# Designs tried in a protein design chat: VH-VL binders against q9h9l3. Part 64

Target 1, 176 residues: q9h9l3
Amino acid sequence: PRKMVAIDCEMVGTGPKGHVSSLARCSIVNYNGDVLYDEYILPPCHIVDYRTRWSGIRKQHMVNATPFKIARGQILKILTGKIVVGHAIHNDFKALQYFHPKSLTRDTSHIPPLNRKADCPENATMSLKHLTKKLLNRDIQVGKSGHSSVEDAQATMELYKLVEVEWEEHLARNPP
Key: E = the ipSAE of ESMFold2; O = the ipSAE of OpenDDE; V2 = 0.75 times the mean of E and O plus 0.25 times the DockQ between their complexes.

## First folded at step 3 (VH-VL)

Design Bi5 (framework fv_amlenetug)
Fold by ESMFold2-Fast, scan of step 3:
Structure Bi5 (fold): chain C 176 residues (1-176), chain A 120 residues (1-120), chain B 108 residues (1-108)
Amino acid sequence: as target 1 above (176 residues)
Amino acid sequence: EVQLLESGGGLVQTGGSLRLSCAASGFTFSDYWMTWVRQAPGKGLEWVSAISGSGDSTDYADSVKGRFTISRDNSQNTLYLQMNSLRAEDTAVYYCAKDRITIFGPFDYWGQGTLVTVSS
Amino acid sequence: EIVLTQSPGTLSLSPGERATLSCRASQSVSSDYLAWYQQKPGQAPRLLIYDASSRATGIPDRFSGSGSGTDFTLTISRLEPEDFAVYYCQQYDSSPYTFGQGTKVEIK
């Protein structure tokens, strides 16, 4: 098991008018950006809206997808006890129906030094795409065929690495 | 062999109530979304309501929302449609239908249908 | 809601002829989540084609589906007497699930 991982999930719409977000893909990478987990996940509820423009999920991905209960168990085995990095990570944890300790959670959408490096207001919530372009000079989420959760997880880890020393020192002095 | 058998249809006055049942056999009932589809005399097909395998999720056509309630009893392999505040426009043959795959898809098996006639 | 429009409303043909039925969607149907059903008088609908082009179990090979996006077609290559019926298309891409108004294939 790795000590620090980055996660990114894709959700599809379930429930009335597709307004409920259900997990349909999860990617987890290690500190170096190597893929530890990347599976399409079959929600237990009827898929009303694939949200393909953003999720990249299509019906063919569901044919051999891992059922939610099994996928959740696999994912939680990887996350438990590790520092988990994500962008707006509360959405991923909600889709996983999982609580991860705040002391082990790093949300790149709420790290003031990261926004400062990108010449953005420290208290603003900036998109992953914007921060990645400004700080890594890399374009992600390009085109209209949906986002790659692997690409997003890798970018998220690299963004965190830019402020890791400073932010870990801050957290040690100001525990959450 | 998959079989779906509807019952409970009949003549009812406007504003009245009726409960339809669909007895399912030949497949693992609790794994599949189930649907009610209706067809007015001489007209086309209209999707009415759907329910997930567990019963935790339901969906309704806007025309029946607030009046109809879909439910299921997985211990008895039975699907239900409770119809309240019935209107003349609800007159139709009501079909019970099974999703082709567990979570979504077209309907691979249909019951024989049960006629509901709503009169003034 | 996705509105499905079928054309023609009625198709009058003789046994042995080719039937071509159209279904047009008001917005794109993702991943070809489009099905075709056959319905004979007094009977429940029967699934013919799913995922735009996949033939359901037990359906003769004279039935074929094609198309993507907003334009879909059901083709019956050589009509048999038992094929004279009403045909419906259906989308299952988004809720509410919707059906076309039907195309009646009748004997000339």
Scores: ipSAE 0.005, ipTM 0.488, lowest interface PAE 14.2, mean pLDDT 87

Design Bi6 (framework fv_amlenetug)
Fold by OpenDDE, second read of step 4:
Structure Bi6 (fold): chain C 176 residues (1-176), chain A 120 residues (1-120), chain B 108 residues (1-108)
Amino acid sequence: as target 1 above (176 residues)
Amino acid sequence: EVQLLESGGGLVQTGGSLRLSCAASGFTFSDYAMTWVRQAPGKGLEWVSAISGSGDSTDYADSVKGRFTISRDNSQNTLYLQMNSLRAEDTAVYYCAKDRITIFGPFDYWGQGTLVTVSS
Amino acid sequence: EIVLTQSPGTLSLSPGERATLSCRASQSVSSDYLAWYQQKPGQAPRLLIYDASSRATGIPDRFSGSGSGTDFTLTISRLEPEDFAVYYCQQYDSSPWTFGQGTKVEIK
């Protein structure tokens, strides 16, 4: 079995109206929830909207932030060859300008058994916060200071663990 | 108005050393990555080195790795390029360039350059 | 490294004509991290286009950039006398940052 990591990214708004989502923080944890990576990242373009209330990112975080390409290289090195778990992970990969192999990707926002366990419609897209509360009885993303990508990555991994056996068996029978 | 002014260029013998400076004004210097780009006489542009706003990240072209060192003093709004073990092929006009944001961005402002001539 | 090849090497045109410059990358340039610069004799380069199609501040609208992946184009819709210069493309997707070899736009 391959090693497994969970990833969560925070994005800020760039572009003329701040509608472009650019990577500003990335956190990666291992199967046990240990932090393997957690860095503020400097986008290549001017930040128009820090989206602080959601991202938790402030201007001060960008002063010594890791340049995007360097961070991307570091992150890709960690992800290579591993099963990567995330929630709505396509957004993270898009921000990273990197797409992990589908066969090695696990998106907790698209795992019907997980939703079923949380008494949610199987094909509905539930928030990480909601699933975490329902299944782990834990509150995440509380307050007004924005998200913690480490906390979110850890929660995502723990959620996946709840359905790992069932889902891995399903994927083995139904490879993407 | 953004201004970049290079200095330190001149004639140097092969194997010699030279330190270039770039005085910056008109913007918050520490907020932006800075880059050196050179141009040999009658030739095209070649990226040489870059440094992040804080100075904690640097990058170099293979042609200068181990010989050149980029640095900056944010308290003085100055960018530096220490060039050691100079070779004839290092002869060029060296431009100081402001990155639009980071070392991985385009260069939105350039100095007028300083000429470095390496001779035997 | 990503090698950028510009074509043609020289473009001879008259004022008022349309100029089309090509920049081809040896591999895909992610997020269209491609810039165009103009350089006149004895002067430093000037940023024209960034992110493949975004016009830099103060650049006339007769300059436009397009393309994605490996093929990029700089277009000057109607050449002005001051537009005769050398043009460089540059990628900032992957280190080392590389420039094309340049296209000289000269007066016919």
Scores: ipSAE 0.005, ipTM 0.559, lowest interface PAE 10.5, mean pLDDT 92
Fold by ESMFold2-Fast, scan of step 3:
Structure Bi6 (fold): chain C 176 residues (1-176), chain A 120 residues (1-120), chain B 108 residues (1-108)
Amino acid sequence: as target 1 above (176 residues)
Amino acid sequence: EVQLLESGGGLVQTGGSLRLSCAASGFTFSDYAMTWVRQAPGKGLEWVSAISGSGDSTDYADSVKGRFTISRDNSQNTLYLQMNSLRAEDTAVYYCAKDRITIFGPFDYWGQGTLVTVSS
Amino acid sequence: EIVLTQSPGTLSLSPGERATLSCRASQSVSSDYLAWYQQKPGQAPRLLIYDASSRATGIPDRFSGSGSGTDFTLTISRLEPEDFAVYYCQQYDSSPWTFGQGTKVEIK
């Protein structure tokens, strides 16, 4: 059996008008929800917009943050060869500048059985907050202090576990 | 001005090998993911392979995995595609293309393409 | 993988007419990560629209994109002679990157 982890990243705005999303925090949890990695990450470019309402990141978090190149190396060592679960995970991989094999990628924003369990249209993209409330009866991303990437990664893993057997069987019949 | 110039296409026998090159200029090459997209005669576009800006992360279409290798030389601003165990269905014009953002974006600049013909 | 289906396969129109091209995804494309390309015979594709509705640099105002989720549309408000070409949609939401089969816009 392949080992499985869940990831959630927080991004800040860099580049012209803060339009570029740069990695500023990454959390990785194992199958049971235990934290394997959780670091603030310093982008190589000037931060124009902390996006604090969503990212939870403030200037103080950057003081002792791990430089991007070092953090990226650490993260990729954890992800390589594992099944990686995320929500809208392409954004996390984009921020990491990393291609994870599609056969080992699970995106909880694109799993039709998960939406069906939540009484949502199968082809719609539902937020992590909505799915977690509907299926786990748990409120995440509460308040205006920003999201906890640890909390989001843990919720994402638990959501995947609800459909894991059905979805892995589907993928075995329809190889990605 | 951004330029991408492919070379290395030609006629090869089934089972043979060929290496394509793409010379890039007009942008900071190492900051952008690069991709190869092919188009069989009279057919649509098919993504083949991609490589991250640093070159340490790659991805491949299932149809070419294990036979093709994408690589880059950032000191020479050149992208490569090593094509082994070629099949008739690999016959296509091969385009190199630049990611618009850095990675996982659409392709904002394309080369002129180089024709690869695989025959027995 | 996300399969993109374009319709119609061919549009036969005259200069000055409006062209409406559809692209349907087999599953939801998040964050509007959908692009449109134009390709003329013997030439490389040219990026027209990205993020479903943003025009690429140098692309005329007559080109517009719309849609979200599974249904996307490219509109050319008033066809010019140079607009007769094949048009492809592409999703960059998830690997593998996939293209639609193309819509040919040809002179009536």
Scores: ipSAE 0.241, ipTM 0.765, lowest interface PAE 4.4, mean pLDDT 91

Design F5 (framework fv_fezakinumab)
Fold by ESMFold2-Fast, scan of step 3:
Structure F5 (fold): chain C 176 residues (1-176), chain A 121 residues (1-121), chain B 111 residues (1-111)
Amino acid sequence: as target 1 above (176 residues)
Amino acid sequence: QVQLVQSGAEVKKPGASVKVSCKASGYTFTDYYMHWVRQAPGQGLEWVGWINPKSGYTFYAQKFRGRVTMTRDTSISTAYMELSRLRSDDTAVYYCARGRYSGSYWYFDLWGRGTLVTVSS
Amino acid sequence: QAVLTQPPSVSGAPGQRVTISCTGSSSNIGADYDVHWYQQLPGTAPKLLIYGNYNRPSGVPDRFSGSKSGTSASLAITGLQAEDEADYYCQSYDSSLSDYVFGGGTQLTVL
């Protein structure tokens, strides 16, 4: 038994044609869904595309945003040594330029029992929105104002709790 | 209405510390980063660092790391810069300046009048 | 030492055009970080003159303009006036240093 947190990040487009995804917001919640971290983050490169429809990030959020190097240090202190839950979490870790041990990582987009409970093919990658609606009867990511990384992190933790006992037993028998 | 008011001139001996204050008025203190920039007599501008008044997080130029500390008191809308282990070449006018975001990084749209710090034996 | 290179001085007569250059590198202006310009009158604090390469704050006359190309930027002053006599500084950000960087400053003399 280790401490467990859930993470969700929002990215903006930087680099040529805005094709590089750079961290612009990070939310971390504890097992009970309480917010441990929620900050806007200033990328080190010029923002070409705010991707506002999806990210919810606007230019005004960058005025008081925490610079990437500082935010990264704060986030890594929270994640280190904990079980970290996310959905398609490799994208979050890539944006953080961070490697988290596979043995302490839980990706709700790659947990076959979770898909099975949702009446979805076990090996399919299902969206967070779909799994949350099917299993928690809750609508997230509603409207065109952008996603809430807090809401997404909270939903991700609740989804993991549905399969936690079964999946932790599976991982104990089949270590990554 | 919008202004930054700095503390008065200081004279210090080598090895001492100095703490300069910068009081903001006419805007929400926590909505903008506060930067510090210095200028030695007859020389150019040199960036020292910034503080985010909302969070208290700081970042300092490489040259000043280990010697500078920036703090703030939100109840009186005041930022502070403390420079320790002073040398004669730290003699300069120290400015506080409000950071504004243009789309890349900050520029400085509001400046204090400066605080002259003289370091001599 | 200044990271951005400016000529130490420029001069012109009233009514003339002067241009002040600011030369950087691939880690600052060449990395598409914006260039900002400040005017410092003798004995005063710097004042923002141009931000975001091209923009004028309220109260700055349109005879001041900024431009940027590649690793360099320029400040142009048309219709030069005696009160323009001042030091001018360019400023950007340098990703290699993780610092806000200034040019060495250019003293403008109005003859």
Scores: ipSAE 0.006, ipTM 0.496, lowest interface PAE 14.9, mean pLDDT 87

Design F5a (framework fv_fezakinumab)
Fold by ESMFold2-Fast, scan of step 3:
Structure F5a (fold): chain C 176 residues (1-176), chain A 119 residues (1-119), chain B 111 residues (1-111)
Amino acid sequence: as target 1 above (176 residues)
Amino acid sequence: QVQLVQSGAEVKKPGASVKVSCKASGYTFTDYYMHWVRQAPGQGLEWVGWINPKSGYTFYAQKFRGRVTMTRDTSISTAYMELSRLRSDDTAVYYCARDKYLGYYFDLWGRGTLVTVSS
Amino acid sequence: QAVLTQPPSVSGAPGQRVTISCTGSSSNIGADYDVHWYQQLPGTAPKLLIYGNYNRPSGVPDRFSGSKSGTSASLAITGLQAEDEADYYCQSYDSSLSDYVFGGGTQLTVL
């Protein structure tokens, strides 16, 4: 039994016109939804746009934030050798400047059985909020204060559990 | 008044160590990162590293790892940079500098501490 | 061997415009890391002149402006004055070195 974790990251805008997405928070939960990691992370560049409506990040969160290089080391130590579950997880890995083996990666935005259970086209990319409402009857990402990466990671793990047996059997027969 | 006050000039022999201080006043010491930047005579600016005064976390430029140690004392709002195993090419003015937005630019600088390494 | 390349000197007459270039690579300015500029008067510490490519701190005249394109950035000084004689340094971050990197500096002479 290989360990499984779920991850969700929040990004802020850096670089010209705030177009670069830089890691500013990361949450990691275990199979049962217990928090293993949850830190604000200081980008190595000037923050142009906090994207607060979506990220939930404000200037005060940066005051005691963990520097990017240190946070990256801590996060990679948790992820290495584990099955990592995320939603549109390529964005998280890009922000971490990290490649995770495809055989150990599970992206809930690209699992056809999940979409089928939600009465959505199998190959459509559905939002985490939509899938969570349809399949778990839970409202996440509520309000104008930004998203909780802990809440998103927990929801992502619970969504994966709904198709885990079916999807792991599929992957065993059709290795990525 | 917001300012950074550095310790006085030092003269050291090769192989010795030097410890430079930087006392902050006029702002909350733990709300800003403290960087160290040096400048050899007639040369440009070279980044040495930084410390987060709140956590004590440090990060050093590759060139200085194993020789530099940064510390702080929050009770007196003072940051320290210690450089060991000094060489003649470590002769420089050493500046402490504050990062205002934690955005990795230096909005407030100390006046500098001249460290001379000679026999 | 500075990581960012600046011309060693530039000159202009009072009232003229001068531009100081800062050339980087794909691991720093080309990776969209911000460029900041510092002015160093003789015998003094550097002073922040421009941050985040184009922002001016309080007290910096609007005669100073910054720009960035591709792997390069520029500092423009219009209405040149005698008190602008100084060394100017660009600064960014380099992802391959994991370091804060400076240009070699440009000495501005007002003729």
Scores: ipSAE 0.005, ipTM 0.479, lowest interface PAE 16.1, mean pLDDT 87

Design F5b (framework fv_fezakinumab; at its last look DockQ between E and O 0.04; V2 from the best seeds 0.00; counts 0 for: pae E 16.4 > 2, placed apart)
Fold by ESMFold2-Fast, scan of step 3:
Structure F5b (fold): chain C 176 residues (1-176), chain A 120 residues (1-120), chain B 111 residues (1-111)
Amino acid sequence: as target 1 above (176 residues)
Amino acid sequence: QVQLVQSGAEVKKPGASVKVSCKASGYTFTDYYMHWVRQAPGQGLEWVGWINPKSGYTFYAQKFRGRVTMTRDTSISTAYMELSRLRSDDTAVYYCARERYDILTGFDYWGRGTLVTVSS
Amino acid sequence: QAVLTQPPSVSGAPGQRVTISCTGSSSNIGADYDVHWYQQLPGTAPKLLIYGNYNRPSGVPDRFSGSKSGTSASLAITGLQAEDEADYYCQSYDSSLSDYVFGGGTQLTVL
């Protein structure tokens, strides 16, 4: 069986008016929630907006951050050939400048059975915070200091495990 | 619990190289950056550089670039600092000190220091 | 010279209050990089006393406190004791140098 990991990235704003999302932290956990990777990452472009309320990134974190090119290489070695779980994961892959095969990608923001279990509309994009509270009875992304990508990756894996059997059967019948 | 144990004192001649070790225990070696800071006799603290033990990525103070190399061996939780082309004014106590991946914690544990004496 | 400026010495009597200043610039403390403080007893390695401007590690008495304003930081020591006699260093990060920077150190004498 293929190994499975969950990923969550934090992005900062670069480019004109900080509108470009650049990778500034990445966390990867295994099936059991153990941390495989967690690094602050230095974007190659000037940071215009740290987006600290959401990202948790401050200037201090950039002091010892791993340069993007080096971090990207490390991350891709972990992701390659594995089933990768994320929430709105297309944003993470875009920030990594990486294309992961759709057949090996699981996005907890686009799994209708997961929304159904949470008493939410099946085709709505529900936040990770909402799904985690509804289905795991756990509060994440608490406070004003920003999100923990480790906490988010762990929650994402646990959410996927709730629908894993049903969703893998669905994907086998309806390949992406 | 947390300990940083450094190698013993060294006496070197000008032009030689010295390699100081720092063995970590009591925590996950790869979860903390390792910094090197020196202190010349009767002088203040001077930052030399750091290594990320997880990646092996290093960053050195401009003054030491071209003369310092930092490495680590994760199998024995040990960090190394090698300083080459030694001069008499490199005589100092060299400390290793750890820092969480966020800068907010400062250098929370220090080794006891390694005296490096450069003399003819 | 040191990038962060500290007075070379301060003194006080037992029970009194002293403050040790740490003056930086717009590229370090003024850029909101945190200030940490270290105590160095004679013949020993430095020990973390205050981190993140205001926080005390476990085991550090509440007589020690840190503050930060503009381009400067201060360490306050109340209820001075003979055991407080040591060198004190502030430390931050300087973005223009891309270096961790230390103050020149302040020798505290308890009279």
Scores: ipSAE 0.337, ipTM 0.769, lowest interface PAE 4.1, mean pLDDT 91
Fold by ESMFold2, look of step 5:
Structure F5b (fold): chain C 176 residues (1-176), chain A 120 residues (1-120), chain B 111 residues (1-111)
Amino acid sequence: as target 1 above (176 residues)
Amino acid sequence: QVQLVQSGAEVKKPGASVKVSCKASGYTFTDYYMHWVRQAPGQGLEWVGWINPKSGYTFYAQKFRGRVTMTRDTSISTAYMELSRLRSDDTAVYYCARERYDILTGFDYWGRGTLVTVSS
Amino acid sequence: QAVLTQPPSVSGAPGQRVTISCTGSSSNIGADYDVHWYQQLPGTAPKLLIYGNYNRPSGVPDRFSGSKSGTSASLAITGLQAEDEADYYCQSYDSSLSDYVFGGGTQLTVL
């Protein structure tokens, strides 16, 4: 079978009024939750809003951050040819300026069997924090530092494993 | 019918640059990676790099980084490979080949190749 | 100095079975990346023969088959015909190099 990784990104605000979401951290874990990549990333544009409450990104993190172009190359090198799991993963790919193959993409925010396990409406978009609490009995995204993209990527992989067999069979029968 | 039509043969001196084109037809140009593969006379196949025509993102083989640039024009479904600072061992047939990026089916259609000859 | 190692040549009589090996490493075939095979007839561009280790594109006869085990792959050709005389290349992806990689090629001669 294809190798599987989970990705999570944190974004900061750039552009006019800080409305553009730009990549500032990316973490990638393997199937077992081991960290394959974890870097703070310097956006090519001036940071207007660090969004620290959610992103966990502070000015100090940017001092030696990897420039976006270099980080993007490193990240895409890891993602090539693999099943990539994420939560609302479209946003991560948009921040990377990248289109991963749909057939190799798994989005835990839009998997009906996963929502059923959580006793949530099948078509609802549930937060990673909510699903993780309900299905894994874990609190993530707590503490004073904002989100940890490593912690979030690991949780995303564990959530996918709960429905992996069923969902992979579904996708094999119904190619995207 | 899928077609990849490449530009004509080129003769260049060492130190020059060459730009090869590959015009695609019969499919959605932006749904496939475009790869470039070369073959020196009497030698095997050597991967040069790929471009994602939708995003414009590129990935080059280690050997060619710093000397190769791949571009595309989606309005005419054409991919380009430019190789600079040519040397005699760059003499080869340069192929374009497509690959469906979402299922990685190998290189299912190839151009006929463009011979680039580098001689002093 | 190809990343994937193939025998430089193989030969067989018409009707016989031949195999062509493709030996990789833990960073390519051993890392679960698929192996694809290409046939190159004299004076022509390569043609996809096998993809995803063992799948045949439409129009490729069933006497061509592929397999993969550990860090190696193999192309088998049964019922060998004169038209099979060509060069054969395996291809995969190498995660340590970030390169698509080819074998060095195997020249098949039909005796």
Scores: ipSAE 0.000, ipTM 0.486, lowest interface PAE 16.4, mean pLDDT 88
Fold by OpenDDE, look of step 5:
Structure F5b (fold): chain C 176 residues (1-176), chain A 120 residues (1-120), chain B 111 residues (1-111)
Amino acid sequence: as target 1 above (176 residues)
Amino acid sequence: QVQLVQSGAEVKKPGASVKVSCKASGYTFTDYYMHWVRQAPGQGLEWVGWINPKSGYTFYAQKFRGRVTMTRDTSISTAYMELSRLRSDDTAVYYCARERYDILTGFDYWGRGTLVTVSS
Amino acid sequence: QAVLTQPPSVSGAPGQRVTISCTGSSSNIGADYDVHWYQQLPGTAPKLLIYGNYNRPSGVPDRFSGSKSGTSASLAITGLQAEDEADYYCQSYDSSLSDYVFGGGTQLTVL
């Protein structure tokens, strides 16, 4: 069986008016929630909006930040060959300018059994915060310091574990 | 109290490698980046690179990429800097210095330095 | 050679005020990266003197002050004392180099 990791990224705004989402932090945890990667990342372009309220990223974090190209290489090395779990993970992959094989991707924002378990419409896109509260009785993304990508990655992994058996069986019968 | 204790002076020949250690105490080792800065005799300070003790990931100055390797042993709160293919202009005092992980406020504590002399 | 430019030397008499300039560019100080200052007494390791442009660590007298404007920073020392004789370095980060950068250092002589 393949190893499983969960990923969560924080993005800042670059480009005109900060509308381009650029990777500024990436956290990866293993099946047990152990941190495998957690680094600030320096975008190749000037940061216009740190989006601190949500991202938790501040200018000072960029001083020791790993340049994007280097970080991307480090992250891809970790993800290669793994089942990658994330929430709305297409955003993370977009920011990474990398797309993991669909057959090895698990997006907790698109798992009907997970929504069902949370008493949510199966075809709705629920937030990580909501699902985590409903299913894990845990509050994440609290306060004004912004999100913690490590916390979010851990929560994502825990959520997936709740439906792992069922979903993996489903995928085996219905390969993407 | 915070202390960064570095290994003793080294004398090396050109082409050799040197590994300097820096043992941290008095604080949580993984809460701070560990930087390495060198100073050639009578010259200014030059940044070599940093290691994140929490993750083990490193970032080196362009000048030293491919020639420097920074590592750490969290079990003994020790950081290491290895410089290979030594040449005479690598002769310098090498300092380890910490910087906060979350709030970057400069290098607030320094080791006493390790003199590395490269001579034929 | 240094990315940040400092005067090689400054001097002053006891009790006087001296300033040490640190001139950068749009990719470092001008990019609003913080400037830190270090004092290096003869034969010793550098010591953090000012961090975050104008903050003093515990134990640093208030006669030391830092300022920053545009692409340059400055360290001011009032009430100069004999013990202030040392080398002083400014430090910041350069985004174009992705590198921590130091000034060339300034030797302060107390006359």
Scores: ipSAE 0.021, ipTM 0.621, lowest interface PAE 5.7, mean pLDDT 92
OpenDDE, second read of step 4: ipSAE 0.020; ipTM 0.635
ESMFold2 (binder alone), look of step 5: mean pLDDT 93; pTM 0.948

